# Miniprotein binders against Ribose-phosphate pyrophosphokinase 1 (prs1): the designs that were tried, part 29

Target 1, 284 residues: Ribose-phosphate pyrophosphokinase 1 (prs1), of Archaeoglobus fulgidus (o29666)
Amino acid sequence: MVILVGGTNGLMALKVAKISGLPLCYSHVDRYPDGEKYFRFASNIDGEDVVIFNSMHPNPDEIIFETLLIAETAYSNGARSVTCVFPYFAYARSLDTVKGEALPIKTVVKVLKAAGVKKIITVDFHLQENVFGVEHVDLTGMEKLAEYCLEEFSDSFTVLAPDEKAAFWAEKFAAKANCDVVALRKIRIDAENVIIDDLRTGVEGDVVIVDDIVSTGGTVCQAARIAKRAGARRVFVACTHAILARDAMMRILESGIEDIVSTDTILSPVSHVSVADVIASALS
Below, E stands for the ipSAE of ESMFold2; O stands for the ipSAE of OpenDDE; V2 stands for 0.75 times the mean of E and O plus 0.25 times the DockQ between their complexes.

## First folded at step 22 (miniprotein)

Design ac4 (at its last look DockQ between E and O 0.85; V2 from the best seeds 0.83)
Fold by OpenDDE base, look of step 22:
Structure ac4 (fold): chain B 284 residues (1-284), chain A 110 residues (1-110)
Amino acid sequence: as target 1 above (284 residues)
Amino acid sequence: DPKIEELLQLIEKLIDRIEKLAEKIKGDPRELLKEIYELAEAIYRLFDELLKLGNPDIAEEVLQLAEAIMDLLEEIFQLARQGSPEKLRDKIKRLAELIQTLADKLEQLS
């Protein structure tokens, strides 16, 4: 087994290799002025199980295509198998569609399988189920996030799931932290407007809002306002994948949230928790 | 190597941005935070680009420096939030130095 360094998650690949003791395989990745991608393995991979690290941020379409190129090239150069590690996996927000609407996850899974990918590893996969039709291992950062929050944010808090789906991760987090979970309910008013129902019961002390992904920050900001109105002392945020852009971060900081922490599945200024050891354990 | 030259130019631009950030310390705090965040993103992309060279020596250097750079970016971000201009200036200077170390390593390969 060799760990490929290339793509968008090379630093994670290096960390995992160091922890696991697995050998590295380097690659040359470049882009021509016209936008075409160039890829070449820097070493012999004949007979090897190749592990590709490629978090699907910030350009999921490009990253998916790159992964396909690498996988097919691996097999053409004698690889025994290809495993893909996607710490963050994009296009996994929903399985529900309306008439005429695309279901991108179906397409993504189809092309990965067609390229010969045999195993997929993710961290806190949004759909919470195997949709790949191949071996799938979903790891979690929630336990490590909980440890961090206990050490750096507050020694006692209530976990708040900003919606019903988030309760899945919030419960994992809370189990590690040995604390209570409160889940908010999202009420969709129309296609554009979603409101969160107010807490019916008061909250005392510190609150940690837990979700797998923070993107625009709208959901966590709304949850924070609700928590504050309910009597929360301080409000924190913990998430696995911080996709948040500059504007999202500013919104969070201005919403009365004390602090935010994420993992290194996507590097950000708040990525204080590494999941490299978790991934390494899954590979070794 | 044209790619190495491109990366050196990118690093130079980043260093310039870092140095200019120091000039904004006494300005709008919100704008400062935004610029710090954008700079951090650019630095993370630089790590990716460096590793895409497929050079083990460069990779080792990135691995060695990345943690320090990430920690420093966090500190800079927090200091900017707290409004501590003097400490912030020192940290910004240190960030430029660490990024320059990457350039130095690249130049050795050219």
Scores: ipSAE 0.807, ipTM 0.910, lowest interface PAE 0.7, mean pLDDT 93
Fold by ESMFold2, look of step 22:
Structure ac4 (fold): chain B 284 residues (1-284), chain A 110 residues (1-110)
Amino acid sequence: as target 1 above (284 residues)
Amino acid sequence: DPKIEELLQLIEKLIDRIEKLAEKIKGDPRELLKEIYELAEAIYRLFDELLKLGNPDIAEEVLQLAEAIMDLLEEIFQLARQGSPEKLRDKIKRLAELIQTLADKLEQLS
């Protein structure tokens, strides 16, 4: 088994190789002047099980296509199998569609399978359901995030799930932190307004809002306002994937959130928690 | 190697951004948070570009330097958030030095 460097978040691949002791293989990755991708293995991978690392942010379409090129090229050069590690897997927003809407996860899974991907490893996959039709191992960063929050944010806090979907991850986090979870329900009144479902719960002391993904930050900022009004002393955010789109970092800092931490599935100034060891363990 | 020359030019532009950031500290450092965040993103993408060269020596250099660079970016972000200019300029200068070290490694491969 060899770990290929040269994808997006290639540092994760390097860390995982270092921890696991698995050998690296190398590639030349470039782009023609017209924007077409170029890929070539720089290592002999004949007879090898190749592991591709590619986090699907910030350019998920480009990264997905690159993964297809790499997988096809691996087989053309004698690879026995291709496993993909997607520390962040995009296009996993929902399985429910309105008439006429695309279901992108179906397309992405189909093309990955067609390229011969045999196994997919993710971290805190948003859908929480096996949609791949190949072996899928979903790992979690929630325990590592909980350890960080206990050490760096507060030695005592309540975990707040900003909505019902986040409760799954918040409960994993809270189990490690040995604390209770309060889950908020969001009910949309109109285009701009939501109702706070559980206002009767008072909160004393510090609160950590937990979710798998923070994108634009609207949900965590709303949850932070609710927590503050309910009596929280300090409010923190922990998430696996800090996308932080559309100036979310600035919005979060202006909202009275004391601090935010994420894992290194997407690198940022707040990606303080590495999941490389969790991934390495899954490959051994 | 033409690709190495392209990356050296990108690094030069990045160092220029870092040095211009140091010039802006005179105001409220909190006003620089978005620029610092975007700089961090650009630097993290630089790691990927360097790894795309397929060179084991540069991959090892990235592995060795990335922790220090990321720690420094996190520290710069926090200092700017605190409005603490006294250490901020020195940290930004150190960041430029670490990025230059990556450029020096690339030049050795030429």
Scores: ipSAE 0.830, ipTM 0.918, lowest interface PAE 0.9, mean pLDDT 89
ESMFold2 (binder alone), look of step 22: mean pLDDT 81; pTM 0.797

Design ac5 (from ac1 with E43M; at its last look DockQ between E and O 0.86; V2 from the best seeds 0.81)
Fold by OpenDDE base, look of step 22:
Structure ac5 (fold): chain B 284 residues (1-284), chain A 112 residues (1-112)
Amino acid sequence: as target 1 above (284 residues)
Amino acid sequence: SPEDKIEELLQLIEKLIDRIEKLAEKIKGDPRELLMEIYELAMAIYRLFDELLKLGNPDIAEEVLQLAEAIMDLLEEIFQLARQGSPEKLRDKIKRLAELIQTLADKLEQLS
């Protein structure tokens, strides 16, 4: 088994290799001025189980294509199998569609399988189930996030799930932190407008809002306001994947949130928790 | 060519250093006003790491790995200092950031 250094999340690949002791395989990845992608393995991979590291941020379409290209090239150069590690996996927000809408996850899974990918590894995969039709291992950063919060944020807190879907993640987090979970109910008014129901019970002390993904920050900011109104002393945020799109960081800071922590599935100034060891353990 | 790519990356680093220096000069008032700029700068530096590793050069990769931790820690510190509103300490850290990024450029040049 060899770990490919290429694409996005190269530092993760290096860290995982160092921890696991697995050998590295390097590649040349580039773009031509016209936008076409170039890829070449820098070493012989004949007979090897190749592990591709490629988090699907910030350009998921490009990264998916790159992954397909690498996978097929691996097999054409004699690879025995291809495993893909997608610490962050995009296009996995929902399985629900209305008439006429695309279901991107179906397409993504189809092309990955067609390229010969044999195994998929993710960290806190949003859909919480295997949709790939191949071996899938979903790892979690929630335990490590909980440890960090206990050490750096507060020694005692209530975990707040900003919506019903987040409860799954919040429970994993809370189990490690040995605390209770309060879940907010999300009420959709229309396709664009979501209202969160008020907390029926007051909250005392510090609160940690937990979710797998923080994108625009709207959900966590709203949850923070609700928590504050309910009597929270300080409000923190913990998430696995900090996308932080459209100036989300500024919104978060302006909302009265004290601090935010995420993992290195997507690198940011708040990626204080590494999941490299978790991934390494899954590969060894 | 690999040489062309290295030159491109060196130019990118130069631009980043210039950006860092300009940021340092902007620290005259409330540093909280610079939070988003600092965030964006950090993200650009993370992308630089990816680009360097895409060269497929083990020696470069080793250098990146060695420096990345220090740079990442420093970026986090810079972000926190800006959030706290400590301009003097912030300036010092930003200068240090420029130095580390320059070190990366120097190493890249040596390997080219």
Scores: ipSAE 0.830, ipTM 0.916, lowest interface PAE 0.6, mean pLDDT 93
Fold by ESMFold2, look of step 22:
Structure ac5 (fold): chain B 284 residues (1-284), chain A 112 residues (1-112)
Amino acid sequence: as target 1 above (284 residues)
Amino acid sequence: SPEDKIEELLQLIEKLIDRIEKLAEKIKGDPRELLMEIYELAMAIYRLFDELLKLGNPDIAEEVLQLAEAIMDLLEEIFQLARQGSPEKLRDKIKRLAELIQTLADKLEQLS
């Protein structure tokens, strides 16, 4: 088993290889002047089980195509199998569709399978189920995030899930932190407007808002306002995948949130918690 | 070719160092006004790590592994200092960042 270096978030691949003791293989990745991708292996991978690392952010379409290209090239060069580690997996927003709407996860899974991907490893996969039709291992960063929050934010806090879907991750986090969990719920006012309902019970002391993904920051900012009105002293945010789209970082800092932390599935100035050891343990 | 890519990356690094130096000049004002600029600089540097690893060179990969933690820690600290409005400490940290980024350029030049 060899770990390929040269994908997006390649530092994760390096860390995982160091922790696991698995050997690296190398590749040259480039572009032609017209924008087409270039790829070649720079290592002999004949007879090897190849592990590709690619976090699907910020350019998921490009990264997905790159993964297909690498997987096919691996088999053409004698690889025995291809496993993909996607520390952040894009296109996993929902399984719901309306008439005329694409179901992107179905498309992504189909092309990954067609390229010969045998096994998929993710961290805090948003859909919370195997949609792949191949072996899937979903890992969690929630224990690591909880450890960080206890050490660096507050030694005593309530965990707040900003909506009912986030409760899944908030409960994993809270189990490690031995903390109470409170979940908010969203209500739809009309076709274009949603609000987060007020807390039904007050909260005392420090609060950590927990979710798998923070993108624009709107949900966590609303949750923070509700927590403050309910009595929270300080409000923090912990998430696995900090997308932080557009001006999300500034929005969060201006909202009265004391601090934010994420894992290194997506690198940023707040990605203080590494999940490399969690991923390394899953490669065997 | 790998040599053409090395030259492209050296140019990228030179632009990043110029950007870091210009940021140091702007510290005379309110550092809190620079938070988004610092955030975007950090993201550009993290993208540089991926571009360096795409060379497929084991020596560069080792250098990235060796320096990345220090660079990331420094960028995180710079971001927090800007939030605090501490120009003296911030200026010194930005200068140190330029030094670490130059170290990556020096290693890359050894391959050319």
Scores: ipSAE 0.828, ipTM 0.915, lowest interface PAE 0.9, mean pLDDT 89
ESMFold2 (binder alone), look of step 22: mean pLDDT 84; pTM 0.839
ESMFold2, look of step 23: ipSAE 0.807; ipTM 0.909
ESMFold2 (binder alone), look of step 23: mean pLDDT 84; pTM 0.832
OpenDDE base, look of step 23: ipSAE 0.781; ipTM 0.895

Design ac6 (from ac1 with K15E; at its last look DockQ between E and O 0.88; V2 from the best seeds 0.82)
Fold by OpenDDE base, look of step 22:
Structure ac6 (fold): chain B 284 residues (1-284), chain A 112 residues (1-112)
Amino acid sequence: as target 1 above (284 residues)
Amino acid sequence: SPEDKIEELLQLIEELIDRIEKLAEKIKGDPRELLMEIYELAEAIYRLFDELLKLGNPDIAEEVLQLAEAIMDLLEEIFQLARQGSPEKLRDKIKRLAELIQTLADKLEQLS
């Protein structure tokens, strides 16, 4: 087994290789001025199980194509198998569609399988199920996030899931932290407007809002406001994948949130928790 | 060509250093703007790591691995200091960031 250094998650690949002791395989990845992708293996991979690291941020379409290109090229050069590690996996927000609407995850899974990918590893995969039709291992950063929060944020807190879907991750987090979970309910008023139901019970002490993904920050900001109104002392945020743009970060900071932590599935100024060891353990 | 790519990356680093230096000038300005700029700068630096690793050079990769942790920690500190409004400490950290980024350039130049 060799770990390929390339793509958008090369630093993770290096860290995982160092922890696991697995050998590295290097590649040349570039783009021509016209936007076409160039890829070449720098090492012999004949007979090897190749592991590709490529978190699907910030350009999921390009990253998917790059992954396909690498996978097919690996087999063309004698690879025995290809495993893809997507710490963050995009296009996995929903399986529900309306008439005429695309279901991107179906397409993504189809092309990955067609390229010969044999195994997929993710971290806190949003859909919480195997949709790939191949071997899938979903790891979690929630335990490590909980440890961090206990050490750096507060000795005692209540975990708040900002919506019903987040409860799944919040429970994993809370189990590690040995604390209670409160889940907010989203009430959709219309296609554009979502209201969060007020906390029925007051909250005492510190609160940690937990979710797998924080993108625009709107959900966590709203949850924070609700928590504060309910009597929370301090409000923190923990998430696995911080897709935060600068505007989102500013919203979070202005919402009365004390601090935020994420993992290195997507690098950000708040990526204080590494999941490299978790991934390494899954590969060893 | 590999040489062309190295030159491109050197130029990118130079631009980043310029941004870092300009950031120091904004410490006395709007704190919100400062935070946004720090965040954007961090993202640019992370992209630089990716680009450096895409060269497929083991020596560069090792250097990136060694420096990345320090740079990431420093970026975090800069971000936090900017939130707290500590201008003097912030200036020192920004200067250190520029130095670390310059180290990457120096390594690239040795390979060219």
Scores: ipSAE 0.767, ipTM 0.891, lowest interface PAE 0.7, mean pLDDT 92
Fold by ESMFold2, look of step 22:
Structure ac6 (fold): chain B 284 residues (1-284), chain A 112 residues (1-112)
Amino acid sequence: as target 1 above (284 residues)
Amino acid sequence: SPEDKIEELLQLIEELIDRIEKLAEKIKGDPRELLMEIYELAEAIYRLFDELLKLGNPDIAEEVLQLAEAIMDLLEEIFQLARQGSPEKLRDKIKRLAELIQTLADKLEQLS
């Protein structure tokens, strides 16, 4: 089993190789003048089980195509199998669609299978189920995030899930932190509009809002306002994947949220919690 | 070719060092603009790590692994100092960041 260096968040691949003791294989990745991708293995991978690392942010379409290109090239050069580690997996928003709407996860799964991907490893996969039709191992950063929050944010807090779906991750976090979880609810105010319900009871002390993904920051900012109205002292955010689209970081910092932490599935100034050891264990 | 890519990356690093050094000029300016530039610089530096690893060179990969933790910690410190409005500590950290990024350029030059 060899770990390929050359994808997005390649530092994760290096860290995992160091922790696991698995060997690296190298590649040259570039672009032609017209923008088309170029890829070549710089290591002999004949007979090897190749592990591709690619976090699907900030350019998921390009990264997905790159993954397909690498997987097919690996088999053309004699690879025995291809495993993909996607620390962040894009296009997993929902399995439900309205008429005429694309279901992108179906497309992504289809092309990954067609390229011969045998096993997929993710961290805190948003859909929470195997949609791939191949072996899928979903890992969690929630215990590591909880340890960080206890050490660096507050030694005592309530965990707040910004909606019922986030309760899944918030419960994992809270189990490690030995604290209670409060889940907010979305209220449908008409066919197309939803708001987050207010808390029925007050909260005391510090609050950590927990979710798998923070993108525009709107949901966590709204949850923070609700927590403050309910009596929270300080409000923090912990998430696995800090996408932080547009001005999200500034909006979060300006909203009265004391601080935010994420894992290193997406590198940023707040990605202080590494999941490299969790991924390394899954490859052993 | 790998040699063409090394020259391209040296140009990118030169541009990043210029942006890092110009960050000092923004310390007394709009705090929101300063924080946004620091965040965008961090993203560009993390993309640089990926571009360096795309060379397929084991010595560069080792240098990235050796420096990345220090660079990432420094970028977080710079971001937090900018939030706090601590201009003298911020200047020192900006200078150190430029030095670490220059170390990556020096390694690339040794390979060419």
Scores: ipSAE 0.826, ipTM 0.917, lowest interface PAE 0.9, mean pLDDT 89
ESMFold2 (binder alone), look of step 22: mean pLDDT 84; pTM 0.833

## First folded at step 23 (miniprotein)

Design ad1 (from ab4 with E43M; at its last read DockQ between E and O 0.88; V2 from the best seeds 0.85)
Fold by ESMFold2, last read:
Structure ad1 (fold): chain B 284 residues (1-284), chain A 112 residues (1-112)
Amino acid sequence: as target 1 above (284 residues)
Amino acid sequence: SPEDKIEELLQLIEKLIDRIEKLAEKIKGDPRELLKEIYELAMAIYRLFDELLKLGNPDIAEEVLQLAEAIMDLLEEIFQLARQGSPEKLRDKIKRLAELIQTLADKLEQLS
């Protein structure tokens, strides 16, 4: 089994190789002047099980196509199998669509399977189920995030899920932190559309808002305002994948949120928690 | 070609070092603009790691592995100091960051 260097978040691949003791293989990745992808293996991978690392941010379409090129090229050069590690997997927003709307996860899964991907490893996959039709191992960064928050943010806090879907992640985090979870709901009372029943009696002390993905930051900023009105002392954010689109970092810092942490599935100035050891264990 | 790609990356690094050095001029300016530039610079540097690794060169990959944690730690410290409004410690950290990024350039030049 060899770990291919040259994808997006290649530092993750290097860290995982060092932790696992697995050898590296190398590639030349570039673009033609017209923008088409160029790819070539720079290592002999004949007979090898090749592991591709590609975090699907910031250019998910390009990264997905690149993964297809790599997988096909691996088999053409004698690879025995291709495993993909996608620390962040894009296009996993929902399985439910309205009329005429694309369901891109279905397309992405189809082309990955067609390229011969045998096994997929993800971290905190948003859909929470195997949609791939191949072996899928979904890992979690929530325990590591909980440890960080206890060490660096607060000795004691309440976990707040910003919506009902986030409760899944918040509960994993809270189990490690040994604390309570409160989830926000959309409740149509007095035309406001959102009321926190579980926070009506107030909250004391520090609060950590937990979700798998923070993109534009609107949801966490709204949850922080609700927590502050309910009596929270300090409000923090922990997430697995910090996309931070459309100037979200500045919006979050200006909203009264004390601090934010993410894992290194997407690198940023707040990606303080590594999941490389969790991924390495899954490859051993 | 690999040679053309190395030259392209050296030019990118030169521009990044210029941006890093110009952060010192922004320390006493608009705090929001300083923090935004530090964030964007960090993201550009992290993209540089990937571009360096895409060369397919084991020596460059080793250099990235050796330096990345120190570079990331510095960027995180610079970001936090800018958030706190603690400008007097920022100048030394910015200078050290430029030195670490220059080390990547020096390694890349050695291979061209």
Scores: ipSAE 0.863, ipTM 0.935, lowest interface PAE 0.8, mean pLDDT 90
Fold by OpenDDE base, fold request of step 24:
Structure ad1 (fold): chain B 284 residues (1-284), chain A 112 residues (1-112)
Amino acid sequence: as target 1 above (284 residues)
Amino acid sequence: SPEDKIEELLQLIEKLIDRIEKLAEKIKGDPRELLKEIYELAMAIYRLFDELLKLGNPDIAEEVLQLAEAIMDLLEEIFQLARQGSPEKLRDKIKRLAELIQTLADKLEQLS
C-alpha cells in the first residue's frame, strides 16, 4: 500500500504516511495553459494498493475529475487497487430531489466506480450512510473535537445539535465528552423557509454547537442566538468540515460565538484538530 | 517545464510575502477587514502547500511538512490575536510569518 501525495490536503497524506509508516508515492500535478489537467506518478506503483487523498474542497468538480484521472492512471500502470480517502466529501447534501433536479451523488458514485475505486474512506460523511456501492468506511472527528473542547473551551458544557440530522454527530461528540445533548428541530414551512424551534427548556452553562459541516454559518449563528436567549453562558462551535467563506467566518465571530474549532479535513485558521491519526488507524 | 513551475511558485511566494507585509499596515485599521485579510492569506498559504507538494519532489515535500506545521500554528495564532486586539504581539507574529514563508522560498530555490 502506498499513499499518494498530490491533490488537495497533501499535508494530510504526509501526516498519515508518517503515522502509519506506509510508504509515499509522489506525483506531478499541473495544468496546461488551456486549463487541462496533467498528472503523472513520480514512482512505480505496479502491484501496489494506491491510496488517493483528496478533500473535495474548494472545487469539487475539478477534484472529482482529478481523482478519476488518477485512479484510472493507477490501474493503467499496474495498481492492484485504488482506495480513495475523501476527508471531506462534497455533493452529499441530500438524497431527495424534485422532478427534473439532478442528484449529483449518484453521478459521483457512478464515475468513481467506473474508474475502479474499490474503497472509499470519509470523515463524518454528511449522508451518514453508505451510498457508494463499494466498501465505505466513515471515520469521525467528533471524538477528537470533543477532547479539544474539553481542554480548550470548557470543562463542562451542553452539546447543541442545530438540527435533527446533526444529532447523529452531536451524540458521538457528547458520548466522548460525557455530557448531554439538546437538539433543535428544523421546521420547514415551505421550500424556501425553514424555522428553528426555540429551546423550550432553558440551558445553563456553556454550550457547544456541534455539526459536521459549517458552510454559510447561518445555521450555527441561529443556533447560537437561540442558545444565548435560552441562558447559555458561552457558546462554542465544533465542526468537522469548515467550508465557510471569509464572510461566513466573520458572521460567526459576530454572532456571539466565543470560539470555533474544526478539523484539518479542510485547512483553515480554526482547524485546530487533526484527524490524521484517525485516518492512519483505518489504513494500517 | 518543471523550472517554469518552480519560478511560478517563487513568484507566488513573493506575492504572499508582500501581502503579509501589507497586513502589518492594517493592524491599526478595521478589525473586521484585518480578520478577513488574515483568513484569505491563510487560505492562500494552505493552497501553496498543496502546489508545492504537486511538484512531486520528496525533498521539497519534507521541507514543506516541517515548515507547514509552524506556519499553520502561527496563522492560527495570528488569527486569534487579531480577534483579541493585541497589536504589538500581532506585529511580531506577522513578521515571523513572513520569515517562515521566505524560508520556504529559500528551500524551494535550494532544492530545485
Scores: ipSAE 0.838, ipTM 0.922, lowest interface PAE 0.6, mean pLDDT 93
ESMFold2, look of step 23: ipSAE 0.854; ipTM 0.929
ESMFold2 (binder alone), look of step 23: mean pLDDT 84; pTM 0.839
OpenDDE base, look of step 23: ipSAE 0.807; ipTM 0.907
ESMFold2, fold request of step 24: ipSAE 0.841, 0.852, 0.851; ipTM 0.927, 0.931, 0.930
ESMFold2 (binder alone), fold request of step 24: mean pLDDT 85, 84, 85; pTM 0.843, 0.844, 0.846
OpenDDE base, fold request of step 24: ipSAE 0.829, 0.836; ipTM 0.918, 0.920
ESMFold2, last read: ipSAE 0.852, 0.834; ipTM 0.930, 0.924
ESMFold2 (binder alone), last read: mean pLDDT 85, 84, 84; pTM 0.844, 0.845, 0.838
OpenDDE base, last read: ipSAE 0.824, 0.824, 0.829; ipTM 0.915, 0.916, 0.918

